# Designs tried in a protein design chat: VHH binders against C-glycoside deglycosidase alpha subunit (carB). Part 10

Target 1, 368 residues: C-glycoside deglycosidase alpha subunit (carB), of Microbacterium trichothecenolyticum (Aureobacterium trichothecenolyticum) (a0a0m2h8p8)
Amino acid sequence: MTALGTPIQGVTLYSFTRAFHGREYDLEGLIRKTAADGFGPGLEIIGFSSFRGFPAIDDAYAGWFRDLIDEVGLVTTSLAVNADIGIHRDRLLNQDELIEYMTLQIKAAAKLGFPIARVQISIEPDSMEALAPIAEAHGVTLALEVHADQYASHPRILALRDRYEKVGSPFLGFTMDWGATVSGFAPSLIEAYRRRGASEELLGQVVDLWNTYYEQGPPADQADHGQRFGSFIGLAARHGRPDLGIDFGINGTGLFGPARVDDWRTIAPWIKHVHGKFFGIDENGEEPSVPVRDLVKLLVENGYNGAISSEYEGWHWNYWQSPFDIISDEQAVQRSAAEAAGSRMITDLAEARTQLGAWLPNTEGAHA
Key: E = the ipSAE of ESMFold2; O = the ipSAE of OpenDDE; V2 = 0.75 times the mean of E and O plus 0.25 times the DockQ between their complexes.

## First folded at step 1 (VHH)

Design e8 (framework vhh_8h63_2; at its last look DockQ between E and O 0.51; V2 from the best seeds 0.00; counts 0 for: pae O 8.1 > 2, unsure alone 58.1 < 65)
Fold by ESMFold2-Fast, scan of step 1:
Structure e8 (fold): chain B 368 residues (1-368), chain A 121 residues (1-121)
Amino acid sequence: as target 1 above (368 residues)
Amino acid sequence: ELQLVESGGGLVQAGGSLTVSCAASGRTFSDYYMGWSRQAPGKERELVAGITSGGSTYYADTVKGRFTISRDNAKNTLYLQMNSLKPEDTAMYYCAVYEKYLFGSDTYDYWGQGTQVTVSG
């Protein structure tokens, strides 16, 4: 019924956090390398970690940034913004202060040329409703990130969806993060544990434990979540490796979400941006833990014309491969999957710019 | 960026109780996994207790039944209530923030300066 989507290829610079914080690249160098390596045309940047003095952006800097993006042949997609209420030393922000803080970040996104602001998962429905007219005034779509240990049909996410439906603003939606719908424990992380001296028996039992939880589906409640977390810690301890316990628990319950791909159908009409989360590519050129092909097929079948920001998270444990060497392999899987679904990924800059402008709400009258 | 400030350490008699606290600023911790680690002179740092964003808890066998970890997300504060203290509990106690996408690791600058707990007797 709906025309097939043609998602735009892109990347988030979060994939390169290690290189950036290690001073291997400054922001300009990282942007130029990303363009040169063919990871575009879509570009997502983390606001608070990438722009000095964020969210205060001066006019000269914004002009320089927009000119750089144009020069290298990229299009800005999403700016990751901060919803932290703990920014003052001695107090937490109340709702009015949070709205003001978010407003400054929305203005920064508009000024830098980002049509989307990725909002952190902790923000409440009342705050999203209050921000809708501000988002519209500045031509910036607010896309709240759905990632593990939450998922599309999580009660909190459905409450946000129901509020979006009631508000009726095209400037409110979600960033789909593929980490919420993982189908296997990441083999690259198993290899990292092997390199840390974990036995094959322990590694097999970690995989088996996660698979047991995957078959059961998402935790029934917070007590069930805590039991799952503790079970990974206990497993490590029983094998004489308590040093691995917290890592097993955090990754097994917090990073690798056990929800199914079809769960995304509950919020598909509100998906404005996608984090193409992934953890490794195997010898067959496939992502063995994230069902990339099924996720891309779902997006194509739901008419998704926005960007997919490839987000390599394997950099947290994979010290033997460069993040710059793996992004293109995962993007090849995305392109192949889109073609298999009867569509394609957009990789041409001019086509990407035209489609993104038509996909997002009318920004006529909005100002940077 | 993120600041973690531990407090509440001190000298206590064996069998006594003490509460240490960790105040976070510059960022809310409501979506993070939090923990308390300790390090005694000449010993390895060990994770003593952990708590998830939803309040689910973990305790090392050495402290299980004696220590209670809790969080107040509205105050951006983490607590460790220590009961039935033993001389072997003497250590520098550190709080740590584990981001959702990060391993629990000493390589991250999300550890506080520590608060000393000394148990006499």
Scores: ipSAE 0.013, ipTM 0.454, lowest interface PAE 7.1, mean pLDDT 85
Fold by ESMFold2, look of step 2:
Structure e8 (fold): chain B 368 residues (1-368), chain A 121 residues (1-121)
Amino acid sequence: as target 1 above (368 residues)
Amino acid sequence: ELQLVESGGGLVQAGGSLTVSCAASGRTFSDYYMGWSRQAPGKERELVAGITSGGSTYYADTVKGRFTISRDNAKNTLYLQMNSLKPEDTAMYYCAVYEKYLFGSDTYDYWGQGTQVTVSG
C-alpha cells in the first residue's frame, strides 16, 4: 500500500576532495562539472571546507552562488556542517557555544539555499533538541549522519530516534550513510595496500578477517569492537608490517560497517537525506563493496523521495583512477536499481525541485 | 592545529609502575583513534597500546596484562598506566592521534615529542 519512492539523483562534492584540494578544480569549476557531467540535479556541499569564511556568508557571495546554481541547473540538497566542539585551539565548546555555532551554520545553509544541514554524529541529543526551534525558524532540516562505526539499530541512534519522536519536530532526522552497511572490503583499498608493498598473503588474510566479522554483524559491545580492532593490528604485525596495522584496524572496524541493509528499517521514517557512500566500480560496472542495489530497493519500497548524494570515498587512497567516471558509473547502478524495484531515480531538474520541496518541511507554515 | 605533549616519564626500578600522559590541544579527541608507541635504541617504533574513539582498547602481546590505556575526552588527555615494568620496556614513549578514516599512503597523523621511560635492572 505504500507508494514506491522515487529518490532524487545527486552528488556530494566531498567525492572530489582530492581534485579540489589539489587545485585541479575550484568550487565553481566543480559545480559546473557536476551539472555538465550529469551528476545532478541534487547537489550537496561541505560548508566548512568549500565556502571561504564559512559560516560567515555575505549577501553578495550568497547571491553569486545561487545565481551559479540557477545558471547550471542544479538543486541544493544538503549542506554538511561542523559540530566539532574542539574548534578552538585552547578549549572545548560548552553546549551554549555549540548551539551558537550551529545557529550560524543553519543560517548559512538557509542563506545559500540548502534545505538540509547534515549534522555530525558527535552532537548530543540534548543539543539536537535545543536546535529544533532554530531549525524550524530557518526552514533547515537537521539530519544527523548515521555512519560506521554506528548503525541504524545502534543504542545511541535508537535513543536519538526516540528523542526525535518525543520532540515531534519534522525538522529533525537522519542522513543515512551507506558506509554502515558495507558487504565487502574495498578492492581499491586492497590495491592501495599492494602498491605500498603488502604481500598477497597478507591482503588475502585481511579480507578473510573482515569477512569473518561481517558474518557476525556489528560488534556486540565495546570489548568486542576492541578485539576486532586488535585482530587487524595483530595481523599486520605478524606479517612484519606493523606500519599497516592502524590502517587495517581503523578501516576494517571504522570505515567498513558490517550492518545489514534491513537494519535501516528501524529508522526509515526519520531518514531525510542519503549519503550514497561507495568506494569504487569494478569491470562489470558494479560496486563490489556496498550493496547499492539492495539499498536503493529498500529506499524505493519504503517510499523515500529525498535525494541520494553519491559519495565516492575511494579518493582517500585511489590516486590512479578518475573520480568522475567512477561516480557516473555508480549513479548508473542506482538508476538501474530503482528501475528494477519498479520505480526510477529523479534526474529532471524541475521535478527534483518540486519533489524535494514536498518531501521536506519548510517555513511557509511557520511564518503564517 | 592539534598539538600533543607527553609527560610522566622517568626512571623506575624493574617491577615498578609508572603513568605517562598525553595532553592534546587545538582539537578534541571525539573522532580520533589514539595510541602509544615506543622506540627503544636500535629498534623500530612499535605500537604498544591503542584506543578507539568509542573507548575500545588494543595491546601489544608484550604488554598485555601489565599496561592499561585510557582516555578522558573531557580533559583531552590520553593515559598509559604501566605496571610490572621490565628493563625491556625502556624506550621513548610517543602518543599519537590518527584520523578515524585512515587511507593508503596519504595518511594524516600527529605525534608528540615523546617521554623517556627507563627501567633499571
Scores: ipSAE 0.106, ipTM 0.592, lowest interface PAE 5.2, mean pLDDT 86
Fold by OpenDDE, look of step 2:
Structure e8 (fold): chain B 368 residues (1-368), chain A 121 residues (1-121)
Amino acid sequence: as target 1 above (368 residues)
Amino acid sequence: ELQLVESGGGLVQAGGSLTVSCAASGRTFSDYYMGWSRQAPGKERELVAGITSGGSTYYADTVKGRFTISRDNAKNTLYLQMNSLKPEDTAMYYCAVYEKYLFGSDTYDYWGQGTQVTVSG
């Protein structure tokens, strides 16, 4: 009954963090590279890490940025914003200050031309409600990120959904993060641990342990989550590698979420942006740990017309492969998956701009 | 950008209790995994307790039932309540912040300077 969606191909510059930190590219260079290599047309950027002085953006800089985006042929999709209540050293922000701080970031997003602000999972429903009219005033959609160890049917996320329904603002939604619905422990991470001297026995047991939890599904409660976390730490310790324990735990319980793909149907109508989080591409051109094809299919079937921002998370540990090549290969999987689902990924700039403009709510004066 | 400062260490008698704190500044620590490690003279540093951003906890077998890790996001502070202290608990105690889950994560290792805990027999 719902028309098939045509997701927009995109990328988050976060994927290229290693290159950026390595000073291989500055922001402009990375944007140009992104466009040139065809990772667009959708572009997501992290505000604080990419824009100097963020969230204070002067008109000249905003103008320059917009011109650059137009020049290279990209469309801005989402600006990742932060709810850092510890921004001051002397004290934490109160609620009003948080709202003010978020308002500044929303304004910055609008000024820079981003129609979406990705909001951190830590934001509370009351804050989202309070920010809704501000977002609307600036024509910016707030998309709270559903990120492991939470998932779509998580009580907190459902509470947010319910709040969205109550508020009734089209400017509130979710950012879908594929890390919440991983289907396997990332082989590239296993390789990274191997390179750090982890025994094959330990690595095998790490994978087995994760698979056990995957079969069980998401943790029933925080205690269960804690036990799972601890089990990874204990496993490392038993094998004489306590130094890997926290890493195992963080990744095994927080980076690789065990929810099923269909879980996203719970909040599908409110998904405004997608972090296509992935960790690697194998020799067959597939993502072995993220069910990319199923995720794209789900989005298409649910009429998703927003952007999928490829988010290569494997850069944290993978220093032996080019993020550019890996992202190219991953986007090929997305395109293939969309076609198999009876649709397609939008790769044309003009079409992307038109669709995104129609897909997301807008208000008069937005981006002024 | 993130700074950690431990406090609360001191001399305590066996069987006694002590609470150490870790104050974070510069950034909100709410999105991070955090933990307490300790290092005794001549021994390797060991993780004694961990806590996720969501509040899930881990404890080493040596401290289970005696130590409690907690966090107050409103105060940007990590705590370790230590009960039934033993001489073998004597060590320098360090707090650590690990990489945040969320988009925009950074490196794993933020450490404080440590706070000394000494338990007399």
Scores: ipSAE 0.015, ipTM 0.288, lowest interface PAE 8.1, mean pLDDT 90
ESMFold2 (binder alone), look of step 2: mean pLDDT 76; pTM 0.766

Design e9 (framework vhh_8h63_2)
Fold by ESMFold2-Fast, scan of step 1:
Structure e9 (fold): chain B 368 residues (1-368), chain A 121 residues (1-121)
Amino acid sequence: as target 1 above (368 residues)
Amino acid sequence: ELQLVESGGGLVQAGGSLTVSCAASGFTVSSYDMGWSRQAPGKERELVAGISYGGSTYYADTVKGRFTISRDNAKNTLYLQMNSLKPEDTAMYYCAKGYWEDSYLPEFDYWGQGTQVTVSG
């Protein structure tokens, strides 16, 4: 039996991609608004999209950024970094080049004051092992993201877990993404498709098809996943809506993962950060498609003392509502769930800083 | 950076053939569901072909039997082979990646700039 966890409340700026992309806010303005709206104290930022010239960060800029974070009363949690081997136009990166590219991003995370780098799901166990001493040297924990169409007990994720166990580094772990364990098709997306002229018959069949896959559980293999994706495209085509086919496939197989909450127990000891992914809040103040209460309960019962970065991803289709209007409602569900589990969410900056420093190894980088 | 670059379009006579290509950067095409869509002047974009990462293929009824979608893992490239082209196939052709990555914003192209195919006839 472990002590109950006290997860840290936070948010990822990914939630506000539309506002940032539309130039409604620059990075400074978005950070200030996030702090003012009470979404902190934890803050996750996507490196490549947020920092000009990333991963090259000069000392003056890094100093300015750290001073801004201190001024507004936030604590940096995770920097989303890229593990793609296709960054050159004419060739793929080899292993040495990938390690060097990742090393530049780890250095950027340390320089900016982020104790965690979220690594993309495509990275191989050998690469994570090779990066462990680099992560340790810079005081940055590498947290490989587990999201749909993968899940905690996926063979690839278990292979990574087994390598982490063999290596024994406290600088290797996972970012838990709640999109891997969705329990219903997002009603906000059904409404978005309705607004695009989809018939009620088609919408009902999309929900029914996803529910069929939820009852079956995650796809058995690559071929099963491909057949599921194709089935959503075929459904759209049969209703004379080929314009919706790829969106149905992406969302039905890549965004709404049909794994169960308890599946996370297979990797719970290695969870270093959480993407609190959600797609809407209903009239009862609940998330109708993501089992937030059960997910928070699992984290609390497993002694999780890291941050949960609330990640509103309904912005991809919900053009009629501001993402700033619903983060607080979802965070209220998280706080309520933690209290129901006999614990609480940390919302105080000083307490969050102290706990994060004790939870993660060497959470201060070379420039902290 | 996630990037998709379409190429291979051009002017072709009715009954002719073209192969359009989509070179991917920032991810491997074999690991994702991929597709080809087109947009004709004054029309909405439609999906004409798809290939799952498991290799299952889909074709719109308008192109079934004439178009073939494929990918080459060594070249990290998605292809659409178009045979027996008709004037109504005239459109800008776009490729798309099937997965969302939390590190990628909508401005990172799941759809490239497209490649124009014009069929005379």
Scores: ipSAE 0.005, ipTM 0.272, lowest interface PAE 11.6, mean pLDDT 85

Design f1 (framework vhh_7w1s_2)
Fold by ESMFold2-Fast, scan of step 1:
Structure f1 (fold): chain B 368 residues (1-368), chain A 117 residues (1-117)
Amino acid sequence: as target 1 above (368 residues)
Amino acid sequence: QLQLVESGGGLVQAGGSMRLSCAASGFTFSYAMGWHRQAPGKQRELVAKISGGSTAYDDSVKGRFTISRDNTKNTVYLQMNSLKVEDTAVYYCAAYDEFWGSYEDYWGQGTQVTVSS
């Protein structure tokens, strides 16, 4: 029997990528805005896009950053890091070079005060095993992101899980991305296609095609995935809209993962962080394409005490709505779902700090 | 989040041709794009790269493979001609963010290309 979890409310700044890259906010301004709007207390930041010169972080800058986080009443949760083996223009990193590159990012996470590093899916089990003692030495948990078109029971993810079990390190785990377990084609994207002149017949058939794949579950193999991708392209072409075909294919197979919520049970004990991916809130205050309530219930029932970083990704196509106007509505759904499951979301800073420190493996004196 | 989806792999006879496609969502034109491959028991290697209209190729494929980009479709292609058995590998699409000093920030799932004799 597992005690019910009390996940920590939070947000990832990736939700505000358009505002940040469009120079509407610099990093400090975005952090202050996020705190003021009540999206915390948990805060996830993307390392390479937010910190100039990453992973090289100056001591004075790190001190300023930690002081800012304390001032605004947030707690750092996850730093998104690169597992990129292709940082050289004409060759890939070998394992020793990758370990060195990852070590620099782990040190940056520790220096900035992040207890978790979100690792990209490209990393191999051998490399995660080699990184475990480095992660432990710096007090940073490595949480490899499971995102569409992969899913919890994907052979690659299960191979990583099996290696984590063998290694037995509490510093290895996964970041759960809700985009892997979508229950409908995002209505906000259908509206974006409508604004681009797609017919109602075409839009209805895109939704119907995705629903057919949802009923079938994830692709059996790479060939099946390719066939599904091609079927979205073919649908667009049959309606005289080949300009939409690739977009239908990418979103239908790569952004809206058709795996079921219960698929997460295969790796639930290894989940260290959550990307609360979502694409819109409807007029009833619900997320019509992501089963937020069922996902939160699963986390609560599996004793999850880490953070859920709300990640609005509808900004890729929804140019008519501010992401700052929608995060709070999605977080309200999360709180409601946790309460319906007999628990609650943690929204208090002091309580969040205490629980995160107890939830994650923490080495006294290892933090800067 | 930038996502890359490859298509067009499969089985082909030596001397044949194949075109790989890589479709990107969330992509901006500030990124360079490329193709890498990894054969069984070997390290992943750069095959071809395109950035700002400039292209580069590994010597083993130069004159046989051509990389191109359709910016209106957010798609990069790898046209592979005169295929050899040694071209058998999993081919990966990659996107490079040179602005932040990163060179290969994002990878596709990979697509298998098998060249039979």
Scores: ipSAE 0.007, ipTM 0.329, lowest interface PAE 10.9, mean pLDDT 85

Design f2 (framework vhh_7w1s_2)
Fold by ESMFold2-Fast, scan of step 1:
Structure f2 (fold): chain B 368 residues (1-368), chain A 116 residues (1-116)
Amino acid sequence: as target 1 above (368 residues)
Amino acid sequence: QLQLVESGGGLVQAGGSMRLSCAASGSIFDYAMGWHRQAPGKQRELVAKITYGSTAYDDSVKGRFTISRDNTKNTVYLQMNSLKVEDTAVYYCAKDLYEYFGSDYWGQGTQVTVSS
């Protein structure tokens, strides 16, 4: 008997990577644009790509940032952090050094006002367990991203879930990435391949191959994953387009996850944040490859009161549409789906702040 | 617009280590980056990729190779440890594997030869 959830509307600035990196907007300008366009109130930022000198954040800068967020009427949700063991040119980090590096990033998240840190899927259960008391001390929830080629019932994800259950920390959980549960090969990427001169026969066979894998479900093991990846490369080569092979493989096995929506029920109680991954909006205002309506319904039915950060990732190939034009359409699908499920999305700032503060764990050591 | 130049290849004994570097003519901050290799008579294969906050490796190199990037230096690295004769190939750096419109996303390649 779970009360229906009221997820908070939000966006990740990752959606605007081309605009940000191309200097169309600096960080302040992008934050102001995001607020003005109504994509909030929730805001996710990628720490290592957005904040100069990250994870070293000075007090004056942190104060300026928090003041800016308050001024524009947003609430910070998740900070994407790095678990890269190769940060030094001459050596790899050992586990103790990784914990120290992660600790600096957790402190940066707390200082900037982010209540959640999105952790990369490569981190091990022992490291998450070791970080739990540090997360609690700083009031930052660690949400490990479940992204394709992983999925909720993947043995690695279930091992993390089981460790979370054993540890019993409310500061450990997952970021649900909708890219793990895609129901079709993205039409916007098929169009990008068409623009690169791929034949209609080849494009149809790419779609057919991905649909075959969708019917089979996620790969049984790493060998099966490798065979699926190779099958996309072989398909491209048979059509005289080996230049497209790696791309078909990466997207077909690493970006468009064939797991089913209900697979998320295996970890639903541990979902702390959501990446509302999507790749395009069609002429009917719908996402043709991501089952947004079913995903929002699942979150609502499982009492999810956290934020959904809309994450447009079609920017990698879709140069003919601005992400600023389509995120509001995707968010309208989310709102409609929540209403159809007997609930609603929260779009009011004061209500979002109150609910996010209640949704996250209470601790006397937390930095506000 | 962006050009990639690989370096650090050469001759190395089996069991040895080698680090490849990929220097970009401009910022790599906006790009997913990867390393691919092609052995004589074989198809080009993905070795490692790095995106914003995540890495992935081919099973044949997992635990032996590490990909990293330095956005300040506009450089991507491939640290190769415990090298095997079968790692012999031309190694190619690739910028943003998802930037398909109007882009040349391959470097010229650097030869790695592992002797028995």
Scores: ipSAE 0.006, ipTM 0.262, lowest interface PAE 11.6, mean pLDDT 85

Design f3 (framework vhh_7w1s_2)
Fold by ESMFold2-Fast, scan of step 1:
Structure f3 (fold): chain B 368 residues (1-368), chain A 117 residues (1-117)
Amino acid sequence: as target 1 above (368 residues)
Amino acid sequence: QLQLVESGGGLVQAGGSMRLSCAASGFTFSYAMGWHRQAPGKQRELVAKISGGSTAYDDSVKGRFTISRDNTKNTVYLQMNSLKVEDTAVYYCATEFYRYGSPLEYWGQGTQVTVSS
């Protein structure tokens, strides 16, 4: 029925946060390194952490940036933008102020050449509706990120989907984050806890507790979510390791989402961009905790022609391995999975540019 | 102003000892703290970290290096014993990043440690 998708290979610079903030690379150096290592052609950048003075972007700087992207042979995909209503110390932003702040970021995305702005999960349906004509005016698609502790069929996400359906704008959609549909506790994080002196008994019980929640599926409501979070804290405390409790809770409930791959079918038509979240590659060249092959198969079968930005998030705890060494391995799994599904990943720059322009809403009028 | 400043680096003979210090200004050590190192032509690697009262070490330095914290001086230390030529690197003090509800990740500028035979 549906033609098979040919997703575009890409990466998010969020994968290299440790190297960037550690001054190992500046923005230019990191862009050149990712291009040279073959992680493109798609490139996602976090706006508020990467561009000085964001969202104010100088014309000369924007020109320099676009020239750099062209020089290294990449195509900009998504700009991660901020929807934090707490940016003022003394008050929260009201809706009008949030719309104004988001408008500045949409303009920055257009100026820098990004066809997509990733908006944060906390934004409300009314705000997305208000932003739709602004997104259209600037040729920038708004893709709200769906990640743990939420998931595709979460009531909040379904409310956004229903509003998108009502509004009918092709400039509204979602960024699919694979962390919402994890099938195991990341072995690389278990190893990190082991290196922090956690006992094998405690480590086994953390894995067992997460597996119990995976079998139960996503939490029924906010109270159930809070109880699950607290259960990880209590587990650490019972083993004399209260120093690990918050970390167990955050990762166990907020990073490793227990929703199933098929849950993504509830919003598949609105997926505009993908965060290929992953936490490690094992000795068999597979991701042991994220079902990459099933996720890529779902995207291919749903005709997805957008970009997948590989997002290595194991850098939070994996100090013994470089993210530059493992992204290629994860991208090889994606290519293999697409081929097994009867399709392929796009890795050619010209083909990627052509397909992205056809996949997203009319980009006529985007800053040229 | 949020800043980490390393000190105590320098030249030392193989088999010797050296203590590195990391002083924090503009914030307190409510964060996990780590010591990383980078030798020329190699990537940065974690050598030691401390969170609360718990410590962890890379296998290459386990039994030789000790990380400790003095909360009254807002300073983290790395005591390095039985130094080897291969311990030669720039040593960086860093906060440990957490994904949500987190302290920000901050890095010091680094301090050179050169071990000769």
Scores: ipSAE 0.000, ipTM 0.139, lowest interface PAE 11.5, mean pLDDT 85

Design f4 (framework vhh_7w1s_2)
Fold by ESMFold2-Fast, scan of step 1:
Structure f4 (fold): chain B 368 residues (1-368), chain A 117 residues (1-117)
Amino acid sequence: as target 1 above (368 residues)
Amino acid sequence: QLQLVESGGGLVQAGGSMRLSCAASGSIFDYAMGWHRQAPGKQRELVAKITYGSTAYDDSVKGRFTISRDNTKNTVYLQMNSLKVEDTAVYYCAADEYWLSGYPDYWGQGTQVTVSS
């Protein structure tokens, strides 16, 4: 029996991309507002979009950043890093090139004080194995993101899990993204389509089509995925709205993953970080498309003591609501769900720091 | 959830220049942006892509085409110089979400570029 987990409350700054891009906040201002609004104590940042010159980080800047985080009462959780930057050729980076590139990003994460690096799905098992001793040397856990259109029991994810088991490194694992296990088409996006003039008949058929795929489960292969994508485009075209087709296809197949919550049990022991993805909160204070309560219950029951970084992604279409107004509502659902499971979310900074350090691998003794 | 709209296409003489624009309905800050093209009877091919730290070009356009982005205007551009008849195609703007394996997630409807001899 695994003891019940006490996940750490947190947020990813990706939730506030609009405010950051629109120069409403610079990085410092956004960090300060995040802390002031109570979205912490955990903080995830996207490295390549937030830090000028990434992954080259000045010592003085890194010191300033760590001091800022400490001053505002947050703890850094995950730094999102890239596996392959700008290569769109009939050539992959060889292993040495990939290891060098990833090593620079691991060093940046360590320098900025992030104990976890979220890596993209394009990294192969052999490369993750080669990176394990580098991750350990720098005290940074590599957490490969599992997101739609992939899922926990996807053959590629299971191949990575099997390699992690063989390697036995506590510095290898996964970032769980809740977008892989959506239980309904997001009502906030349906409302956005309604505001763009889509008919109620079309909107009902988009929901019905996604529900059909949900009942069938994840696509069998890339061809099946392509056919599902095309079916959303065709639906829009049949209603005289080809302008909505790509949007329906992307969200229906790439953002709203139809895998079931229990699918996460296949990799639960290797979950090192969580993207608490969500798209809206309804009039009852619930997330109507993401099964937050069941996902938190699964994490608690599997002894998860890492951070859940709330990731509001409804900002892509919800122009009528500030992303700063919705995070607390979703985090309240997480806290309620943890309590219903017989545990709690950690919201205290000192407790979060202690637990995150204990949850992540101990690097003591790595230095002679 | 981005809507992408291309503009700036049309007819141009070989050796001429043309600038395509792609306007997004929302923030492109966390997206890799690119241009693809499709000639009649051919597969859609990547022309140029701009990621957070670098640019990439197909060998057929390298040195002639330049991709750039203006995050403030939510717009990406393709500056096409020394145009050839073989560059005639429908040009598509595309966006990749940072976590979705580097394949385009969003597509524009396309803009025709015709290069006459």
Scores: ipSAE 0.000, ipTM 0.201, lowest interface PAE 16.6, mean pLDDT 85

